# Miniprotein binders against q9bqp7, part 69

Target 1, 240 residues: q9bqp7
Amino acid sequence: VPQNWFPIFNPERSDKPNASDPSVPLKIPLQRNVIPSVTRVLQQTMTKQQVFLLERWKQRMILELGEDGFKEYTSNVFLQGKRFHEALESILSPQETLKERDENLLKSGYIESVQHILKDVSGVRALESAVQHETLNYIGLLDCVAEYQGKLCVIDWKTSEKPKPFIQSTFDNPLQVVAYMGAMNHDTNYSFQVQCGLIVVAYKDGSPAHPHFMDAELCSQYWTKWLLRLEEYTEKKKNQ
Below, E stands for the ipSAE of ESMFold2; O stands for the ipSAE of OpenDDE; V2 stands for 0.75 times the mean of E and O plus 0.25 times the DockQ between their complexes.

## First folded at step 7 (miniprotein)

Design Lb20 (at its last look DockQ between E and O 0.08; V2 from the best seeds 0.00; counts 0 for: pae E 12.0 > 1.5, placed apart)
Fold by ESMFold2-Fast, scan of step 7:
Structure Lb20 (fold): chain B 240 residues (1-240), chain A 82 residues (1-82)
Amino acid sequence: as target 1 above (240 residues)
Amino acid sequence: SKIVVYVEIEAPSPEELEEIVKRILELAREHGGEVIYVEIEGNRAFIVLELPTEELAEKFAEEVRRLLEELGLRVEVEVERE
């Protein structure tokens, strides 16, 4: 149990629609300052096992592609992910027109991969939007908040070339999702409550995406682990 | 101190692999273990788990070896001690 526990859910909030809620999805820009981001906290508090796994992966890729090939590969993966997120934001934004959409972007294997997931997504409330936990002092940029199969979720879109049929295959993604959820639930820029998460792993070859739904109980379990990572980060910063 | 267990398996097919991995993850939870990571590539899987004690890690490792042997698969299970 974390020493400085704080609840993930906000009892002052409801997941029900409010008449004052915006008709268009929120997109609050991320403004960086000394407050750490979710990704920075996770990167600086990796476990020994996580460091080992990433080095194992890096060595295998360098062996296969060479050092220059590895750099090109990782750059391409980043670019593909960025384009995928841009396409999804366009698809889910009610203000987009068909004329402004990139036809090649809409035909990507990754977009084909998520079609069956997108059919179950509705009621989009936030897209590429900044969140800040005012009490725990961290920030983040979440991908999407929308209803998935009738449940309001923080949705995180991921790209992969290898199958990720288990949630444990997604590394720290569950922690990332709950960190965003807890921040949004306590951020004054938002008025609603999110209790569920969804990690969607899309595939380059168009194979059906793997959805990893996280109910309130699972989110609470990962939230405790996120608090431990945040606590570790804070302690490391006090020492250096 | 927590004990780390590494399991590497190679199955005849990707479909068989996923079912075997599910059984191994379930077995880990039955022994109070936590699943740290699962990597799948083709018909191979690499699993990293954390068990609360050496005794539970050994029991888990033995049951995983038994499961893999019964399925006629290569057995590679390593328990990392302090």
Scores: ipSAE 0.394, ipTM 0.774, lowest interface PAE 2.7, mean pLDDT 85
Fold by ESMFold2, look of step 8:
Structure Lb20 (fold): chain B 240 residues (1-240), chain A 82 residues (1-82)
Amino acid sequence: as target 1 above (240 residues)
Amino acid sequence: SKIVVYVEIEAPSPEELEEIVKRILELAREHGGEVIYVEIEGNRAFIVLELPTEELAEKFAEEVRRLLEELGLRVEVEVERE
């Protein structure tokens, strides 16, 4: 049980948009600051087993590719991920057409992989938008807030070279989603809240992406785990 | 060197999952394996094991697949090489 419990949902906010809501998705700029990001917290609080898995994977890749080859591989994976997110933001923007977009940006297996998911996405409320939890003192940059099959979700887009058919195989991604959700629900830049999450894992070969829907109950369960990770992070920084 | 094996399981219920995980861990011990990571969420599990040799790891993986097939359950087992 976390020592500093805080609710993920805000009872003073509606989970429905008003008729007067903006027609253009919100994009709150990420500002340079000293408070930790969600991804930093998760990186710094990995379990011993998660660290072992990462180090073994790294060693295996270095053995296969050499150290310089591994650096090139990881740089390319990072670039592919950034291109994927750029493409999705462009596709989901209401003021752009496919013709006006960079055609190379839109040509990837990852984009093909998510096409069946995108057909079920509507009502985009936020894209690549900063969130801050002032009380718990963390910040993040969420990918998308939109309706998926009629449910308003925080949507997180992930790339993977290996299949992720189970939400548990996405490691910390559910924690990332609920951390963004909790921050957004208490961020004064937002007038609404979200109670559902969606993790979409896209594949380089264009294979159909795996959606992982998180209802409010599941989000609450992961929120407790996120609070524990945040507490662990805070304790580690007290010793530094 | 040691060989890492990843096991992903989905069971009909959390109670059945617990029994299946216990059987997999016993099979791992019988092949000289050590459990280095377990993640359980509802009726699904992700297990990482370390076995002494590639031969034992492949034999373990084959036995896990056979066990789950006998139970009519889907499993994914991946043996990672160094």
Scores: ipSAE 0.000, ipTM 0.154, lowest interface PAE 12.0, mean pLDDT 80
Fold by OpenDDE base, look of step 8:
Structure Lb20 (fold): chain B 240 residues (1-240), chain A 82 residues (1-82)
Amino acid sequence: as target 1 above (240 residues)
Amino acid sequence: SKIVVYVEIEAPSPEELEEIVKRILELAREHGGEVIYVEIEGNRAFIVLELPTEELAEKFAEEVRRLLEELGLRVEVEVERE
């Protein structure tokens, strides 16, 4: 049980998204502060098992690709991910920004992969927007806040070369999503609340992406886990 | 101390693999386990679980072995203490 419990949902905010689709998605810039990012917290609080898994994967990849090949692979994965996010931001942005769409960014297997998900995405409220949890003292940059199948979600887009049909295959992504939710729900820059999360795993080959929907209950469960990770991080920093 | 269980499985098809993984995840839940990670690569899966006790881990491992043997599938289950 977390020592410093804080709710994921803000009772002072309406659960009902205001019916007015915002004309423009929010894009709050990330301020580089002494405040840890969600990603940093998660990376610094990985379990022994998680570290083992990553090391095993790394060693396997090095055996297959060589050290230089692995470095190149890692760089390419990062670049592909970045381009994918840029493409999605362009797609999900209002039509006024459409004129700046690099058509080359849209020609990817990952974009093809998510097409069926994008059909169910509407009411985009935020894109690549910073969130800050003032009380719990962490920040993050969320990918998207939108309605998925009529439910307002924090959406996190991921790229994978391997199938991830289970949410458990997404590592700490559920924690990231709920961390963003909790921060957004208590960030004064946002006037609305989210109760759901969505992890979308896009595939390089264009095969249909796997959506991992997180309802309010599942989000609450992962929120507890997030709080524990945050506490662990905080404790580690005090001891440094 | 939490007991970590590693399960490696191979199935004839990705579809069969997914179904088997689902069943293993259900078994884990029934034994009070937490699924830490699932990796799928082709027709193989690697599952990492945590069980509350050694006894539960062994029971779970046995059930997984039995299930997969009955299906004629290859399984490797390792139980490790932290």
Scores: ipSAE 0.589, ipTM 0.850, lowest interface PAE 0.8, mean pLDDT 90
ESMFold2 (binder alone), look of step 8: mean pLDDT 86; pTM 0.848

Design Lb21
Fold by ESMFold2-Fast, scan of step 7:
Structure Lb21 (fold): chain B 240 residues (1-240), chain A 82 residues (1-82)
Amino acid sequence: as target 1 above (240 residues)
Amino acid sequence: SKIVVYVEIEAPSPEELEEIVKRIQELAEEHGGEVVYVEIEGNRAFIVLELPTEELAEKFAEEVRRLLEELGLRVEVEVERE
């Protein structure tokens, strides 16, 4: 139970579109300052179990690939993820020039993997857009806000070589999604309410992506856990 | 305050593996716990769970061992305090 609780949802907002909503997806630029990002908060407050799991994975990979091979592998994974996000922004953007220019980015197993998910995505409201929670004092850069099967979601795109059929396979991804959601719901740059999340895990071999849908209740549960991580971060920073 | 339990499973097929993980999640919920992490690689799964007390963690671990033994599967269950 967090000491300083704050609601994830904003009662002043609706998830329904209205005539005053912009026709082009929002892309608010990230204005960094001393305010911590969601990813920094999560990195600085990893649980003992998370540290154990990452070290276990690292040792296994180094044993298989060697130190240099491991470094190259992780660099390539990062680059592939970056390209996947760029391709998705291009696909979901109404800008024709961007789609034509990035044709090579659209020809990957990861993009093939998400085709069945993309068919259910519509009403894109934000892409690669900055969010700030002014009261809780954190910032983030979310991937996408759009309707998935008719429900407005914060959508987070992930890449993986190994299956992740369970939401618990995605580490802190649910916390990341609800942190963005809570920030957006209280950010004056946005006028709508998001109550659902979606984590999409895409696969390099083109096998069907796993969608992990988070309804309002599940988002509320993860929000409480995010508030605890944020509180821990603030206490650690204070004690430096 | 929570007790961490590690479960490692090897199953004959990926389909069986996913069903077994779901059953383990149900057993954890029956004991007031939850699945924190699942890692799947081929026919193997590594599962991390949190239980509210040592007593419930021990009961859960024993039920998991019985379940997996009844299914004829290789099982490793380890209980650690958080």
Scores: ipSAE 0.284, ipTM 0.724, lowest interface PAE 3.7, mean pLDDT 84

Design Lb22
Fold by ESMFold2-Fast, scan of step 7:
Structure Lb22 (fold): chain B 240 residues (1-240), chain A 82 residues (1-82)
Amino acid sequence: as target 1 above (240 residues)
Amino acid sequence: SKIVVYVEIEAPSPEELEEIVKRIEELAYEHGGEVVYVEIEGNRAFIVLELPTEELAEKFAEEVRRLLEELGLRVEVEVERE
C-alpha cells in the first residue's frame, strides 16, 4: 500500500503535549484475535536474506554449543530479555513504590548498561501497552513511549551479547518501532502523536548501551518498508 | 528484483571496522543501494547490501574490492541475484 494513502503521522493530532494527557503511563492489555501482530507480520514475511542470516547463525551456534546447548542458550537469552523489560517497566513506573522490587533484576548488567540512556528519559506516556492500527488492522505491544532528550519516542529495549553500533545490526527492529508508532498515532486509546523512535541495545556485561535514534524522516523511510511487508503478509494470507 | 551483495571484512581494530562499514554504506548509497544488515564480532563484520540492478551491484562490488585492497584487507565480496 502506498505510504501517502496511509501516513505514519496523523494530521489530526498535535505534536505538542496536551494537558488532558494522563499523568500515569497507559498500559492497555493486548487482546489476541484474528488481527495479526507486528511480530507475526514480520516473521511471515522474512526476506531470503533474513532467512539465510538466521540459518547461518543457528548452524554456527549449534556447531559451538550442540543442539541441547543451543536450546538452553536461546531460552536463557529470552528469559534475560523478559527480565530486562520487567525491570525497566518497574524503574519507569510511578507505581514502583507500591510493590517490592526484585533486587537482582534491578542490579543486572543490562540495567547498568542503560543508565546513561535512562537519565535522558522523562515524561513516560505508556509502558508495555497495546496498540492497534484501526485502518490497516494490525496490533502490537510496545515497550515504552516517553521523551528522550526532549522528543517523544516509541522506545524499544533490546538485549545483546554482541555489539550493535549500527541500526542495520538490529534486524527488523526499526520496522517494529515504526509499526508501533503508526498504530499508536491512529489508535483511539491514545491522544498524542509520536514522531520519533529509539532502539536501545543493552549489554549483559554493563558496557554502555547503543541508542539508535530515528527522526521523523528516517521513521517515514522505514514506514514505507513496513507497509510493503504488511502488503506481502496480506497477499500470503489470501493464498492460504 | 533486487541484487544482494555480501561483504565480509576483518580490520585491525573495532574503530577501523566502524569506519570501513560507514565507507561501504556510503558507496552503496552512491550506487542506488543500501545496507540491510551488519553483524559485528570483534574485529570482523559481515555486511548484507541490496542494489537495484545486477550492473550496479557488480560495479559496487568492484569498488568495494578496490577499497579493501587499498586498505590491505582480505577481499571477500559476493554478488547474488535475489
Scores: ipSAE 0.303, ipTM 0.733, lowest interface PAE 3.6, mean pLDDT 84

Design Lb23 (at its last look DockQ between E and O 0.27; V2 from the best seeds 0.00; counts 0 for: pae E 12.1 > 1.5)
Fold by ESMFold2-Fast, scan of step 7:
Structure Lb23 (fold): chain B 240 residues (1-240), chain A 82 residues (1-82)
Amino acid sequence: as target 1 above (240 residues)
Amino acid sequence: SKIVVYVEIEAPSPEELEEIVKRIERLAWEHGGEVVYVEIEGNRAFIVLELPTEELAEKFAEEVRRLLEELGLRVEVEVERE
């Protein structure tokens, strides 16, 4: 896939609010499809280095926790992440029908961790919403589209027990964000342009979350890498 | 094909690691390479980098070893081809 044939940004769209924009954040449901998801493409095209790092982590954890302990740990991490996303969706959704909040979810260390980030988030346009790239044939479910410090961003919320002060610590998360961005910018269900990304890494102990802001230039660089991963996936699929 | 370099360092504090990682990243840029992954756990950092040629990877690895030795830090640098 040549990078210049499939641009991440849509020149026919604006990032400015317009009168046709919905007053309520969009939440388009993800429908089962033969079209691959962003997460599947990334999982099926892991680099040699990523496979090595994953095995290194897995063996260290099994050594520390045992086989059964490792399974319990990974299940708990997954559940905590799910609960964190549910809490954020509740916090960021407009309270049109006097929605009830789960006090226990809102008291988590992860929610405390992101408070300083949430103060800079406004103008929410989409939450837990499906995106599809019409020409590149991939789908995804993005967490959030909102303004962060005045810039419209695809925002991805992550949980971590270990510090992630560098964007490179987030593995394929930058690729995931730009894949969603490119899809949304070319999805007829959406009318606006997103040119920035934000990865927010929240911590279990409540220590301040690390925001990794991606400007348009950085998004374009990661978009090129995403297109290579997508091409690799498509070629592997032909050989299966 | 790109050459992969692994760097593992241990510093007296986690705060010092962030500055050192940024300096290593700059050295990588100067040799036409980039940082692919960083893992920080306590006072240790594990860094994965990609360099365009074996010659540049070897030169980069030598400069990283020199930098970390001058700082009095424990260092492990491994070069492999991918």
Scores: ipSAE 0.451, ipTM 0.798, lowest interface PAE 2.3, mean pLDDT 85
Fold by OpenDDE base, look of step 8:
Structure Lb23 (fold): chain B 240 residues (1-240), chain A 82 residues (1-82)
Amino acid sequence: as target 1 above (240 residues)
Amino acid sequence: SKIVVYVEIEAPSPEELEEIVKRIERLAWEHGGEVVYVEIEGNRAFIVLELPTEELAEKFAEEVRRLLEELGLRVEVEVERE
């Protein structure tokens, strides 16, 4: 049980998104402060098992690609991920704010992969927007807040070359999503609350993406796990 | 301390693999455990589970072996002892 319990949901905020769909999604810039990011917290608090799994994967990849090949692969994965997020931001942005759509960004297997998910996405509230949890003292940059199948979600877009049909295959992504939810729900820059999360795993080959929907109950379960990771991080930093 | 169990399986198809993973997940829950991680590569899965005790981990491992043997599938189950 976390020592410093804090709720994921804000009782002072209405569950009903105020009917005024903001005409423009929020894009709050991330301020580089001494405040740890969600990603940093998760990276610094990986379990021994997680470290083992990553090392096993790395070793396998090095055996297959060589050391230089692995570095190139890692760089390409990062670039592909970035381009994918840029493409999604362009797709999900209102037409009036559409910078010149680089048509080349839209021609990817990953974009093809998520088309069936995008059909169910509406009511975009935020894109690439910073969240801050003032009390728990962490920040993050969320990919998207939108309605998925009529439910307001924090949506996290991921790229994969391997199938991830199970939420457990997404590593710490559920923790990231709930961390963003909890921060947003208590960030004064946001007037609404989210109760659901969605992890979308897009595939390079254009095969249908896997949506991992997280209801309020599942979000609450992962929120407890997130709080424990945050406490561990805080303790590690005090001892440094 | 939670006991970590590693399960590696190979199935004839991705669809069968997913069903087997679901069965293993259910079996883990029946033993008070959970699936922590699943890696899928082709028709192979690497599953990491956590069980609350060594006894439950061993029972779980035996049940998984039995289940997969009955299905005629290759399985490797390793119980990590702290």
Scores: ipSAE 0.598, ipTM 0.852, lowest interface PAE 0.8, mean pLDDT 90
Fold by ESMFold2, look of step 8:
Structure Lb23 (fold): chain B 240 residues (1-240), chain A 82 residues (1-82)
Amino acid sequence: as target 1 above (240 residues)
Amino acid sequence: SKIVVYVEIEAPSPEELEEIVKRIERLAWEHGGEVVYVEIEGNRAFIVLELPTEELAEKFAEEVRRLLEELGLRVEVEVERE
């Protein structure tokens, strides 16, 4: 239980989209500063078990691919993820006056994989947009805020080569989502709030993506876990 | 100390496996725990969780066994101390 609890939702904000909001999705620029990011907090508060499992995975991959092969593998995975997010931002952006978006960026198995999800996505409010929790003092860069099947969500896009995920804790993905939600709901750059989350896992071969919906109750429960991670991070940084 | 629990499941399909893993993650949360590692191969999942006490870990383990018994599925659940 966190020693200094803070609510994920802001009672001064509507949880309903309104027509007076901008029709162009928000893209608040991320500014580097001294306050921690969501991903840094999570990286610096990994459990001993998470660290052990990551090291085991790394050693198995190095045995299979060699040191140089492993470096190339991880670089390629990173590049594909980056291109996937860039393609999604392009697809969801009202930049239709550009006659040609990078067609190679849009042609991928991952983009094919999410097509059935994208048909259920509407009312895009934010894309690749910075959030800052004004009270708890952390920042993040969320992927998307939009309605999914009529429910306004913070949406996080993930790539996977197959149903067997890599050795990365899937538990931290829900923490990222709720941390972004809490930050957005208490960020003066945003006039509305969000109570739901969505994690979408896209596949390299184009197989239909899997959505993982998080309702407000589940988000609140993960928010408590996020607060513990943030508290742990703060205690560790006192000596620096 | 934290209590580590290992869960291994086989489901009839990848979609049903996804649902079962989500329900197990929810059960862990309800018992004050968290998932720290998931490995999925086809219709099988291997899950590592951390729970705050032996009492909660044993209750969680029994709830997981009951869940899969309701579904007519096989599960292996092991509780150990970290």
Scores: ipSAE 0.000, ipTM 0.218, lowest interface PAE 12.1, mean pLDDT 78
ESMFold2 (binder alone), look of step 8: mean pLDDT 84; pTM 0.824

Design Lb24
Fold by ESMFold2-Fast, scan of step 7:
Structure Lb24 (fold): chain B 240 residues (1-240), chain A 82 residues (1-82)
Amino acid sequence: as target 1 above (240 residues)
Amino acid sequence: SKIVVYVEIEAPSPEELEEIVKRIEELAREHGGEVVYVEIEGNRAWIVLELPTEELAEKFAEEVRRLLEELGLRVEVEVERE
């Protein structure tokens, strides 16, 4: 149990869609500052087990691809992920934003992979938007907030070459989602409450994406783990 | 203070692998533990779990070995000592 507990949900907020203006999704820019990002906190508090698994994966890939091949592989994975997020933002943006569509940006196996998920996504409220937790002092940039099968979710889009049919296969992604959720629920730039998460793992070959839906109970469980990671980060920073 | 258990499985097909992982996750819960990480590559899976005590971790590990051997699968289970 974390020494400094704080609730993920805000009792003063509602998850009902009628209070917000759905015609224009929010896009709060992420500003540079000394407050740590969710990604930095998670990166600096990896468990011994996570470090071991990451090193094992890296060694295996280097053996297969060579040092230069591994660098090219990781660079390509990063670029493909970036393009995938840009394409999704374009697809989910309403016509009122007058966003120019790029055919090349919309073409990929990853976009084909998520088609069945996108059919169930509506009521987009935020895209590529910054969140800040004023009390717990962390920031983040979330991918999307929208209704998935009628439930308002923080949605995180991931690309993968390997199958990820279990939520535990997504590593720290559940922690990332709940960290964004908790921040948004307590960020004065937003007025609604999110209680559910969705991690969507898309595949390069167009195989159907795996959706990992996180209900309120599961989000609360991962929130406790996130608070422990945040506490560990804060303690490490004090000892520096 | 939690005990870490590493499980490596080699199965004939990815479909069987997914069902096996679900059974292992359920077995972990029965012993008061949880699955921390799952990596699947082809017909192999690597599972990392946390158990509350060394005694429960050893019991869990033996149950996992027994289950997978009964299924005729190749399995490696390692319990991390404190």
Scores: ipSAE 0.014, ipTM 0.459, lowest interface PAE 7.9, mean pLDDT 81

Design Lb25
Fold by ESMFold2-Fast, scan of step 7:
Structure Lb25 (fold): chain B 240 residues (1-240), chain A 82 residues (1-82)
Amino acid sequence: as target 1 above (240 residues)
Amino acid sequence: SKILVYVEIEAPSPEELEEIVKRIEELAREHGGEVVYVEIEGNRAFIILELPTEELAEKFAEEVRRLLEELGLRVEVEVERE
């Protein structure tokens, strides 16, 4: 029987949209190396089906591109994703210094892809900011916390060349989102409550991005799964 | 332990894949299961589902095969214990 021993939402925090708290920083740098990151936990606890899917994808790509072509392709995908996140941080920043932007980067297909989503985003509370769950002992670097269609969300920006119209196409992205959410809700550096998530899959060709909204109930369901992955990680670390 | 079911389908168009995936997801819920992964590439979809028992997984697999055959689609369905 799956049991949630730790709540994702903090009863000591308001879930009402309030004016931005000026004492809460927009960006906190990631500092700790000993405490595992969300991405490390997920990478170290991949399911057998996830390992199978990753190997299947690698073999297909290597057959199509060759080994050197595959390395170049994956490096380019990583670089494009990094630039996309940098552009979004610049676009969404309320501060003048963070609005120093490369105009050429702002005209990429990925940025065009998310324009209709960005029109519904306001009230930015955090950008590229570190979160830590002190009790559960994990850290993360979330992309964005802002209101999407009036609801405060942890927003995760993803790039893809292939369509991902289903949330189940995003692998562990829902787990990343709720892990960040739970950490932020229990991190003393922040004072607000987040109850919703949003995964935005942007496309290189400028096709409209797919938003995957996660309400409080769905976030609670994925939180239970995240806690199981975290438990598996700590168990494996004790046994190694 | 959950039982995994793997489904590969090829449809005449990408638009039809989304409707078919939703129907498969509904059928999984009727058997107490859920869709855990969907990959779409052109006119093809690869789906992984979890079902609570081997008996329900086999029954689900048979009903998915029947559904897709009735729709005239190319399909592969495999059941494997997690």
Scores: ipSAE 0.131, ipTM 0.639, lowest interface PAE 4.9, mean pLDDT 82

Design Lb26
Fold by ESMFold2-Fast, scan of step 7:
Structure Lb26 (fold): chain B 240 residues (1-240), chain A 82 residues (1-82)
Amino acid sequence: as target 1 above (240 residues)
Amino acid sequence: SKIVVYVEIEAPSPEELEEIVKRIEELAREHGGEVVYVEIEGNRAFILLELPTEELAEKFAEEVRRLLEELGLRVEVEVERE
């Protein structure tokens, strides 16, 4: 049980659109400062099991590809992920918000993989947008806030070469999503309430992406776990 | 302290693996535990779980061994104390 419990949802907010909502998706720039990011908190509070799994993966990849091959592989995976996010932002943005469209960004196995998910996405409210939790003192950069099958969600786009049909295959991704959700719900730059999350795992070979929908109850469960990770991070910082 | 259980299975198809993982997850919940991580590669799955006590972890491990044995599958189940 976290010592500094704080609610994920804001009772003063609604998920319904209103006349004051902007016509274009919000894109608030991330300003890095002494306030920790969601990714930093998660990286510095990894469990023994997560460290073991990461090292196991790294050693197996180096054994298969060699040192130089592993470096090239990880660099390429990072670049592919970045391009996938850029393509999705382009697809979901109104034409007037785009400076340039690269046809090659829109043609990939990952984009093919996610087509059936995109059919159910509408009402985009934020893209590549910064969030800050003023009370809990953390920041983040979320991928997307939009309606998925009629539910307003924080949506996180992931790429994978291997199948991830279970939400537990996504490591800390559920914690990342609820951390962004809690921050957005208490960030004065936003006026709406998000109560659901969606992790979309897209595949390089174009196989259908796996959507991992998180309802309000599941989000609340992961939120408690996120608060424990944040508390651990804060205590580690105090003890240095 | 929490008890970690590792399960590694091999099935005839990836589709069968997904169904088996779901059944293992349900068994974990019945014993007060949870699935922490699932890795699937071809016809193999690696599952990491946490159980609240050593007694429940051993009981869970035996139920998993029984389930997979009934299905005629290769299984490796290891219980480690944290």
Scores: ipSAE 0.351, ipTM 0.757, lowest interface PAE 3.0, mean pLDDT 85

